VH-VL binders against q9nrl2r1430to1533. Designs and how they scored, part 344

Target 1, 104 residues: q9nrl2r1430to1533
Amino acid sequence: GGVHELSAFEQLVVELVRHDDSWPFLKLVSKIQVPDYYDIIKKPIALNIIREKVNKCEYKLASEFIDDIELMFSNCFEYNPRNTSEAKAGTRLQAFFHIQAQKL
Key: E = the ipSAE of ESMFold2; O = the ipSAE of OpenDDE; V2 = 0.75 times the mean of E and O plus 0.25 times the DockQ between their complexes.

## First folded at step 22 (VH-VL)

Design k202 (framework fv_ficlatuzumab; at its last look DockQ between E and O 0.91; V2 from the best seeds 0.85)
Fold by ESMFold2, look of step 22:
Structure k202 (fold): chain C 104 residues (1-104), chain A 123 residues (1-123), chain B 107 residues (1-107)
Amino acid sequence: as target 1 above (104 residues)
Amino acid sequence: QVQLVQPGAEVKKPGTSVKLSCKASGYTFTSYWMHWVRQAPGQGLEWIGHINPRGGTTNYNQKFQGRATLTVDKSTSTAYMELSSLRSEDTAVYYCARGPEWFQKPGLYFDYWGQGTLLTVSS
Amino acid sequence: DIVMTQSPDSLAMSLGERVTLNCKASQSVKTYVSWYQQKPGQSPKLLIYGASNRATGVPDRFSGSGSATDFTLTISSVQAEDVADYHCQQYFSYPYTFGQGTKLEIK
C-alpha cells in the first residue's frame, strides 16, 4: 500500500529487466513475428506494461503485482514448449523472481 | 564494420582439451548473443551452444553438455569455447557467429561469422 | 532433436533459371527458419531469417517461404556467383539444427 511498497515494486521490476533472461518479457509479443500468439494467449502482459502500471500506481495490493508477474510466466509456459529458448528463460527468471519477491 | 577474428588452426591429441577464442570488434559486444557452430570435414553444420555476454548466461546442445564450456571476457570483447575430452570425431572447423541483439530470440539469425578455427584431433 | 531434411542434395542449373530448394522439419517449427549460403572454403552467410525475411544486402532474386514443416528458398534467376551450399536452420527449440545442405552448381 504505501510509498515503500511502490518503491519495492519498482525495484523488483528493475531487477527483472536487468536479468539476462528478461528478453522474452520486455515487451508484448509481436503479432507480426508470432502470428498465432494472440489466438492462444488472451491476457497478454509484459514487463514494460507492468512497469507502467507501477508508475501509474495501478497496483493497490502486492498480490495484484505478483499476479501480473506470474501471469507473464504462465503465458510463457502455455505458449512455449519446454525446449524453447523462451521457456528456458522463463524458468530461470521465474526462479529469480521468487527469490526477489521475499523483499515484498 | 563487424569482425569476428579466430585463430586459423589448432592441433590436439585425444583426451586433451582446447580453448578456442573469438575476438569481436566493430559493435557493442555485450548487446548481442554469441553462438558457436562446428562443421566436420565434408559434413553439415552443428550448433554447439550460445552465450549472452551481458551476464554470461549459456545454453548448450545436450550433445556437448559436460564437455563444452562457453565464456566471455567483456574487457577484451572476446568469446571462448573450451572443449574437453577431445576425440577424433571432434575434428572440425569451429565458428563463432554473432546472433541478434540480446532482447531478441537468440537463434533468429547469425549475421556475422568468424572465419573458423580448424581443430584437428589425432594421435 | 528436430531434424531438418533438405532436398535435393545437389543440382546443376543453367544461368537465369529459377531454382527452388526445399527444407522439411520433422516437427512444426512455426516460422523459425533461417537460410545460409556457404561457398567452398568460406563461412556461412545469412540469406533469409524468419522463413521469409531477406537479410541486409541479399539480392531480391532470393526469397523464402513456408511455415510449420515445409520451407523453400527460391532463386528467381540463378547467377554464376550463386554457386554454393545452402543450409536451412531451425531455431524454434533447442538444440538448434541445420539441414544437411543443398549444393548448387552452374552447368
Scores: ipSAE 0.762, ipTM 0.918, lowest interface PAE 1.0, mean pLDDT 94
Fold by OpenDDE, look of step 22:
Structure k202 (fold): chain C 104 residues (1-104), chain A 123 residues (1-123), chain B 107 residues (1-107)
Amino acid sequence: as target 1 above (104 residues)
Amino acid sequence: QVQLVQPGAEVKKPGTSVKLSCKASGYTFTSYWMHWVRQAPGQGLEWIGHINPRGGTTNYNQKFQGRATLTVDKSTSTAYMELSSLRSEDTAVYYCARGPEWFQKPGLYFDYWGQGTLLTVSS
Amino acid sequence: DIVMTQSPDSLAMSLGERVTLNCKASQSVKTYVSWYQQKPGQSPKLLIYGASNRATGVPDRFSGSGSATDFTLTISSVQAEDVADYHCQQYFSYPYTFGQGTKLEIK
């Protein structure tokens, strides 16, 4: 049910945040530090935003939650070359997410 | 006061392995990235890899092709770098260096360094 | 791998002179560059990170600038204690790489 799914989403976000490879995703990219980021990424998102949406019960379906997480990774891979620290972290974190998401 | 303590020197034969230690103190060991960098005599610095002591996640310079292994012992706040199949070209001073906190880009800076361990590889 | 090339390889300056050290990246590294000072027989010391941010405790005479491929470390008035090797480093992509270093001496 919805309540059970909500708790699962909360727990998964906690696990993602605690992961070693969460650092690129904890909060929105700073426009000051990365001036061209928002010229390229049109739907920015981060774990803190997703956590807030979970807390506000904005996700009615697991698919909506998964879509936001996948968008977060998609943005990372779109902006960062494969051999960057961000991309490498994203690759590992996404793999972790996919394993955990199968339990939803 | 942040300190990274390394042994002074190691002497090894070609083909053997060495495990270098780096004991950290004066800060929360698991909260900061740890890097390893070496410097051959009279040469520049070469980045080997880094580890997140929280979960043990690592990244390596592919030049070492799996010869380097980074580990940590949380109970003793000690980082280790093992290098196998040693060759004369591995003769260098090996530094451990503290990176930024875990929630930042690993390579942002190395703000504290050990004094380095001189590894001599000779037959 | 991204190659960092420093120039000059060595230089000798008089006390109080302005020193300019250069670092060129083989491709854009944005502003992901750090500078280190290494005195004889010592480990490197962080001077600059993010191309232009001075590390804590670093004297005001040290400054960093640049973006993309061209970076500069400047000492506004060189002091005797500044005799050292200086290393630039990129952390834009793996593997992180350093320049070959610049040796600074005092005449």
Scores: ipSAE 0.886, ipTM 0.949, lowest interface PAE 0.5, mean pLDDT 96
ESMFold2 (binder alone), look of step 22: mean pLDDT 94; pTM 0.957

Design k203 (framework fv_ficlatuzumab; at its last look DockQ between E and O 0.91; V2 from the best seeds 0.85)
Fold by ESMFold2, look of step 22:
Structure k203 (fold): chain C 104 residues (1-104), chain A 123 residues (1-123), chain B 107 residues (1-107)
Amino acid sequence: as target 1 above (104 residues)
Amino acid sequence: QVQLVQPGAEVKKPGTSVKLSCKASGYTFTSYWMHWVRQAPGQGLEWIGEINPRGGTTNYNQKFQGRATLTVDKSTSTAYMELSSLRSEDTAVYYCARGPEWFNKPGLYFDYWGQGTLLTVSS
Amino acid sequence: DIVMTQSPDSLAMSLGERVTLNCKASQSVKTYVSWYQQKPGQSPKLLIYGASNRATGVPDRFSGSGSATDFTLTISSVQAEDVADYHCQQYFSYPYTFGQGTKLEIK
């Protein structure tokens, strides 16, 4: 809730996008480039979508925002084995997110 | 015109370290992954690691973890690879290779390669 | 580590023949395979990425196919300039690994 909390969500999303390890999460995975992704991942989400939801004030609770970010990482770890570049990026970006979220 | 310029040769003794350079030109240095790959005489290609020059994030082949260090100097558009505790088995040609744009899977392709530096490690 | 095994180790072909080079991964790498050409004394040059996408400036006679574990590079009509070593490489997972190479010669 509130304007201050939504501004904090916006700032956090901007920090995630700026991070080097955001590359797997910037946009939804391409169905053309990765044909089986949407057979496995049923609740796709990405930083551009989360940022638009923040801009449109669609998060009523901080928990809803956090759930979307954690869903994004969970999808990454579900689809990608641990030794892939996507999983390594996800691990580091999730750790960064947890640090930034503590500042909220 | 994309170019990656490396010195032609380096000679080192076992137990020392070397820092190899790769000067990039003709593109926005911070927008693309950079990789390092070596090729021992008469052998295949071996990936060493990658760096995102944008923020300095690195990923290493675990075989080289702890011995190889990748860095960049954004002001000179130069990538560096330092290899420590050299052994004769490290004798190889060391290439830098440009990866894709930073927002892609880093290993997607290596589209431009330096001409390589021949590192010779011998007593 | 994912082992990439190329076959044959070498071959000699007549000009204009169709050439097929094989690359087998020790486990599924999906379509995350690239092919490189390396002429004697030169750096590798990208030919194919994503199993089947031709890199910029690569002649139409080069094509790639495959998924999971079995991949091919095809040269539809081999030219004298195609004399080189050819390497497949997976980028599905760390460490990225290359096959041992196939040497192509013209007879």
Scores: ipSAE 0.835, ipTM 0.935, lowest interface PAE 0.8, mean pLDDT 94
Fold by OpenDDE, look of step 22:
Structure k203 (fold): chain C 104 residues (1-104), chain A 123 residues (1-123), chain B 107 residues (1-107)
Amino acid sequence: as target 1 above (104 residues)
Amino acid sequence: QVQLVQPGAEVKKPGTSVKLSCKASGYTFTSYWMHWVRQAPGQGLEWIGEINPRGGTTNYNQKFQGRATLTVDKSTSTAYMELSSLRSEDTAVYYCARGPEWFNKPGLYFDYWGQGTLLTVSS
Amino acid sequence: DIVMTQSPDSLAMSLGERVTLNCKASQSVKTYVSWYQQKPGQSPKLLIYGASNRATGVPDRFSGSGSATDFTLTISSVQAEDVADYHCQQYFSYPYTFGQGTKLEIK
């Protein structure tokens, strides 16, 4: 990709990655560590994947970007019980995202 | 070398509060979760809560019903645990323990521990 | 809360014997289990994490195994310095919980 100004999508991804609760979402879940994950989650996604899509200008609409972020959270809540650290982190990060997304 | 230094002992009366300190050194303080665990005399270990010193995110054992408050001072690399409305059953050794790096599941392991602070609660 | 139950509560072994410590979870915790060694008057020391991963500096005679609800810490040949309390811990869900501990002594 070429050099371009930091877009709103890029900025938001940076903020999500820097958040304390980003650790469950930084990269795709390891199939070795979680053997049954991909049996349950059919559309896996993570912040590094979303960042790559942003860098490649694959998002034409804000709604497409938001959909991928929401998918990331929905996957977390589908696989992880509410009282897990992953689910709690996801809840807080999603709340943060919703606030930031209003700026898009 | 990683070190977590805690005061030796505290004596408190029921109904009062205590703020225990844990000074960290030998590593980047803000890069690792910090946990608090206590052990009553002759009993097992009990997890109290965790804090991410990076941004201040906390999670607590609901057993304490808001009595425990975890904080950090980044400038001094010190973690604090305040416990209010003290009871006799709060008598225990309180440990601070370093968790994994911030990008890992916080309860993965506690690889370094303080020597613990003996808190005695008695009238 | 997830209850971790260790067995036995205590045991005395002869030097060089194989020691097996058990930990049972009240529900599945997958492989999210750690083991700690606590010598008299000392703070706990990490031995195993992720059910089967040996921590740095831990002797080869220590090993961990198990998944879901049944976990085991094994000392292939117990040494005098292994006298301690051993604790299992789950970190699958909040609150993180420990077993009641197993006391290991040497005859």
Scores: ipSAE 0.820, ipTM 0.927, lowest interface PAE 0.6, mean pLDDT 96
ESMFold2 (binder alone), look of step 22: mean pLDDT 94; pTM 0.955

Design k204 (framework fv_ficlatuzumab; at its last look DockQ between E and O 0.93; V2 from the best seeds 0.87)
Fold by ESMFold2, look of step 22:
Parts: C-alpha cells; sequence; structure tokens
Structure k204 (fold): chain C 104 residues (1-104), chain A 123 residues (1-123), chain B 107 residues (1-107)
C-alpha cells in the first residue's frame, strides 16, 4: 500500500510492541526452549517479523497485515492452554489490537 | 547489588486493610516482573500475583481476586500489595520476589526475594 | 489448580550422602518447574528453573531433572549448610503453585 497505509501499519506495530503483553510475541519461539512448538505450529510468526515486513513494504493490502497479526494470536491460542501466561497475554493484546486498528 | 527491602512486621484487626511495600534497588525496576508470595506460619508458599512494573499489567491468583491489589511507583522503585477484608487466615509472611525480565515468561523464576513482612491479623 | 506433591515430607541424612527429593504434578507442566531452598529463618532462594537449569551461584552438587509430572532435585553430596526446606513450584499455568516442601536435616 501507500505511504499513509505504511505509516498506519508501523504505528500499529509500535503500539503492539510497547504493550506489556507483547512479551510472548516479540520474536519467534525458541525451538531449544520449547522443543515441540514447531511440531504443532506450522506457520510461525512474531512481531519482529511483521515489523520487518512493514519496513520492507511487503504488505500490499491491509488485510494481509491484519492476517499476519491474527495468525500470531491464533498460533498462541492453538499452542497454549487458556490458563497459561501466554494465552492470557494473547487475549489482552488481541483486544488491544482490535481497539487500535479501529482508531485508524 | 539487587535488594528488595520490606518492613519487618504489621499488626491488623480482621476486616481492615493493609498495604505492604517492597523497595527495589540495584537494578532497572521497570525491566523485571515482580511477584508476591506469602507463607503462613509453618506452612508452604502461596503465590498471590504478579505485576509488570513497565505498564502495570497484573495477574492474580483467583483466590485473592477482589481482595489483593498490586501497584508500583516507578519514581521510587517501590512495589505495593494491598490486601483488604483481612481475616485471621491472612496471618503470614508476605514476600516480594523479582521475576525475570519483562520479555520472558513471568513465572520462569523468582531470583531475588525480600526478607518478608510478617502480617499478624488478630482480634 | 495444579497440585504439586513433594515426597518425602522430611528426611535426615549424613554428610556426604546423595539426596533425591521428589515432586509430582497433578497434570503435565512440561518442564516449567523451579526449585527453591529455604534455610531456617530466611527467604527462599532459587536453585533450579526449567526443571534442570541451575541458577547463578548455585553449587554444582545441586541438579534437577524431570518433565511432564515427575521431577527430582538431587544433592550429590549433602553439606551441613544444606539444612533447609525445599519447595518445587510449577509456572506452567495460573495460579502458580508450590509443593508443600521437604525438610532436610543432617543426622
Amino acid sequence: as target 1 above (104 residues)
Amino acid sequence: QVQLVQPGAEVKKPGTSVKLSCKASGYTFTSYWMHWVRQAPGQGLEWIGEINPRGGTTTYNQKFQGRATLTVDKSTSTAYMELSSLRSEDTAVYYCARGPEWFQKPGLYFDYWGQGTLLTVSS
Amino acid sequence: DIVMTQSPDSLAMSLGERVTLNCKASQSVKTYVSWYQQKPGQSPKLLIYGASNRATGVPDRFSGSGSATDFTLTISSVQAEDVADYHCQQYFSYPYTFGQGTKLEIK
């Protein structure tokens, strides 16, 4: 998309990264620390990867950007039971994302 | 070096509230999770809740939901735990404990502990 | 809540003996277990996290192992300063829970 859309995507990613609940999503899950993660999650994604894609203008539609963000949350909820710190963080950050996306 | 300083004791009546403090020094206060844990006399350890001092996000043990409130004062590097509607069963030593850096799983470890505040709740 | 059950409740050991302390979770906690030492009159001290990682400054005689539901803390050669309560803790899911503790004494 255009300059205005890229600025909006960048601003939204910045807000997500700044949020307390971004901690499970900052970078890809470590295979060493979580050995079975990549047996279950086939399309891994994280905020650092999404931010780099914004920086390189790889998103042509807002829907592509939103799809990557929603995939990030979907992976979290698929791998992590509801009562884990990761799932609770994901729930709160996803709610925050929806609010921030509407402000644009 | 890393220190978490807590007052030694508090005495309260049932039905009242208490606000316990934990003064942190020797590290960047906003970079690490903070936890509160209690230990009744002769009993085991019980996790109360956690706070991210960075933005104030909290999670509580459901047992304490509605009675416990965790806050921080970033300007003084001080964490607080307020417990309301006190009961004699709340008599315990209350510890603050530093968790890992904020970008890690908050319960990963509690690597530094305060010396604890003995709260006595009695008529 | 996930219950962490430790065994034995207490034991007395001779100096230099090998000690194994057990901790059983009521459901799988993967490797999300830590161990704490609490000497008489003191705050807890972190020994092990992630089931098997020694914390900074913890002597090599302490080691942890296990996964899923069964975890152990081993002290390869017990020293006089090891007299303490030992607690396991799971951090897999909320609320985080501790075992009831094992009291270690020297004969």
Scores: ipSAE 0.798, ipTM 0.926, lowest interface PAE 0.9, mean pLDDT 94
Fold by OpenDDE, look of step 22:
Structure k204 (fold): chain C 104 residues (1-104), chain A 123 residues (1-123), chain B 107 residues (1-107)
Amino acid sequence: as target 1 above (104 residues)
Amino acid sequence: QVQLVQPGAEVKKPGTSVKLSCKASGYTFTSYWMHWVRQAPGQGLEWIGEINPRGGTTTYNQKFQGRATLTVDKSTSTAYMELSSLRSEDTAVYYCARGPEWFQKPGLYFDYWGQGTLLTVSS
Amino acid sequence: DIVMTQSPDSLAMSLGERVTLNCKASQSVKTYVSWYQQKPGQSPKLLIYGASNRATGVPDRFSGSGSATDFTLTISSVQAEDVADYHCQQYFSYPYTFGQGTKLEIK
């Protein structure tokens, strides 16, 4: 897909960022605010990082892009209990992503 | 200046529904979470739910078991809370309260409150 | 649900005294605690968020501290206008919950 896939990735990231439930994922977790986060999460990632990778054309396959997005959600669910606002937001955003990803 | 304006009082019978309004002004309505909190006479505060006026995403206190419905009207910058199957125990002052901006944790704080609407549920 | 328990339920203090209000969570809420002041016949007012951050416009005599399960709101020198109910709240998990409140009066 090349150029077409890149455009699709860009658009999907934009849609994810604009979603109501994007707030936990916009940027990397602050080590100051959450001191133990990086003791638990070994592969941190966020939408701004993913956007940068898209802009730099680092994703050659859709599967690579999807893997990073899924990693972002898995990190959220690993660190946050199910009844936290972060986890709830992640659940809704992931569902949205899965629907959009089917269009890739 | 930020203001949240609510009607003073509502009187309802058990089993009926009520829709409370909260008109916001002095800020960008769609940029901040909105919360609803009630306070029974002489009691503490109880969180009902939150809504993101930007996209309409909501989260509810499960205690209300779907009886509460949060909505917004962007054109009038007004938030609504509808509560159905009213009971005497629903008698309370109902507050709308502005939360943080949409890109922050929804419950971080409630920095502006309406004056509250006294809902009396009585036969 | 996480239960927030405040203590004492009420207290009467003399002007200028140091006031300490406590809030205990039934489980760890990290630092996701806010404090509100509610004067008679008024709506609540935000004092502290994130356990220790003073809200804009809040006098310096108010301070918050604590983490995990034990939290404290302190008034270094209580004033007549501080007569109110004080509420703690956790926003670590749904549903957000408040303490039962502490009533502060002046002797």
Scores: ipSAE 0.892, ipTM 0.951, lowest interface PAE 0.5, mean pLDDT 96
ESMFold2 (binder alone), look of step 22: mean pLDDT 94; pTM 0.958

Design k205 (framework fv_ficlatuzumab; at its last fold request DockQ between E and O 0.92; V2 from the best seeds 0.89)
Fold by ESMFold2, fold request of step 24:
Structure k205 (fold): chain C 104 residues (1-104), chain A 123 residues (1-123), chain B 107 residues (1-107)
Amino acid sequence: as target 1 above (104 residues)
Amino acid sequence: QVQLVQPGAEVKKPGTSVKLSCKASGYTFTSYWMHWVRQAPGQGLEWIGEINPRGGTTNYNQKFQGRATLTVDKSTSTAYMELSSLRSEDTAVYYCARGPEWFQKPGLYFDYWGQGTLLTVSS
Amino acid sequence: DIVMTQSPDSLAMSLGERVTLNCKASQSVKTYVSWYQQKPGQSPKLLIYAASNRATGVPDRFSGSGSATDFTLTISSVQAEDVADYHCQQYFSYPYTFGQGTKLEIK
């Protein structure tokens, strides 16, 4: 969409990055540190990549932006068992995202 | 250079609460996870929980959920652990320990430890 | 909870000998294991993290290895100051858990 949507996407991404629980999502998972990650996760994505896509106006609809954010959380829950620090962070950040997304 | 200073001992009666302190110095307090670990006499180490001093996010060992409360005071670089409804089984040395930077997996390592506070719960 | 089982419970070694301490997890913890040294009356001290990374200031005689469920801490040449309890710890999932410890003594 328009300039109002683009600034809303940027503001939402900024709020996600500032949250304590953003730490698993700031950058793509390192293949060196987590060798099997890309065997399981076929559509990797992270907040830095989503922010770049916002900056480059690659999202035409709010739904496309929301889908990338939800994919990020879905990847987290697919790879990480429920009682891991990553999954707990993902659960809280996703809840925060749903509250913030009401501003779109 | 990095230091975590804890009081040496506390004595409490059963049924009361205690708030243990951990004064941090020599590093940026809000940039690192903080953990609490206890060790009862003759027992192993038991993880209680962790706090991100940046925004106050906590994760607890379910065993202590509802009894332990982790907080921080950023202005004094001090972490606190409050334990309620004390019983004699809570007698232990309680350590604070610094975790990694906030953007890393919180349990990655505990690289600096306080000297521990011996909590004795007895009538 | 993931149980970390250490073996042996204790051992006595001669100075200069090689020591291998074992730690087994009740399920895979990948490489998310740390090792701590604890001398009597003292706080634990970090030796190894991420199964094999030596912490700053830890002597080269200490090394760690393993993945999934089986982990080792090796002291290549035991020194008198290595008398301590040694604990492994997993941080793969909550709650983080420690092994019961291995007590190392000099004969």
Scores: ipSAE 0.847, ipTM 0.936, lowest interface PAE 0.6, mean pLDDT 94
Fold by OpenDDE, fold request of step 24:
Structure k205 (fold): chain C 104 residues (1-104), chain A 123 residues (1-123), chain B 107 residues (1-107)
Amino acid sequence: as target 1 above (104 residues)
Amino acid sequence: QVQLVQPGAEVKKPGTSVKLSCKASGYTFTSYWMHWVRQAPGQGLEWIGEINPRGGTTNYNQKFQGRATLTVDKSTSTAYMELSSLRSEDTAVYYCARGPEWFQKPGLYFDYWGQGTLLTVSS
Amino acid sequence: DIVMTQSPDSLAMSLGERVTLNCKASQSVKTYVSWYQQKPGQSPKLLIYAASNRATGVPDRFSGSGSATDFTLTISSVQAEDVADYHCQQYFSYPYTFGQGTKLEIK
């Protein structure tokens, strides 16, 4: 991946962050607010972490970037029941991501 | 300084539609979730739905079976709730209520409420 | 839907007494519960969010506690201006639901 690919990842993260349904994913879940989260989710990740990895050029392949984004969503669906605001937001944001990812 | 202003009352016939307004002021309208809650006479509160004025994302109480539609007008900082196929049991005071910032869980709290609009549905 | 059941339905207390209002969820809602005060002829006012966080401007005599299914709103020393209906609400899952309310009066 060159500069163009890196820019594409960066731009996609920006779009995800600005999305209405980004609120569950902006930062890592607070252990104080959700005490059992990290007992269940073993590979926590959030958009701010992914953004940092992009900025540090840690993604050599688009598949690696996509894997982290998908992990973020899978964590959400694993922890949150289907009818929660988190799960609903995740569903919509993931759909948005899948559309945007085809442009990579 | 935060204010949500609603009309005092609406009277409608069964089967018709109503569009209630909620004008917000004293804060950045697009930065906070907006909720709609109703209260039938002498009854408890019932959540109708929520909207993020920033992008227009909505979530609804499925009880209304698609009869409720939430919209916003950013240019006037006004939130709207349209309720169609009105029935007598829709008679209630309808409140708009500000939720938390867009980057927080939308149902976290409703910290400012309008004075409510009394909707009377009768033949 | 998650049902929130408040108890008692109504109560009358003397000035200065400790008031305890209960709210029970039909299933765990973790700490995703808010409390609202609604004085006669007024719109609801936020008192507590996230089960135990007092909203800005709310007097210290109000406090919230609980988790999972059992929640409590406490007024350490009830005042005349506390006459109102009190509503609990869960926002764990859609739809958000409220209790039926508790009416607090002063003897």
Scores: ipSAE 0.914, ipTM 0.957, lowest interface PAE 0.5, mean pLDDT 96
ESMFold2, look of step 22: ipSAE 0.829; ipTM 0.933
ESMFold2 (binder alone), look of step 22: mean pLDDT 92; pTM 0.938
OpenDDE, look of step 22: ipSAE 0.895; ipTM 0.951
ESMFold2, look of step 23: ipSAE 0.830; ipTM 0.935
ESMFold2 (binder alone), look of step 23: mean pLDDT 93; pTM 0.944
OpenDDE, look of step 23: ipSAE 0.896; ipTM 0.951
ESMFold2, fold request of step 24: ipSAE 0.845, 0.829; ipTM 0.937, 0.934
ESMFold2 (binder alone), fold request of step 24: mean pLDDT 94, 94, 94; pTM 0.956, 0.955, 0.955
OpenDDE, fold request of step 24: ipSAE 0.913, 0.912; ipTM 0.957, 0.957

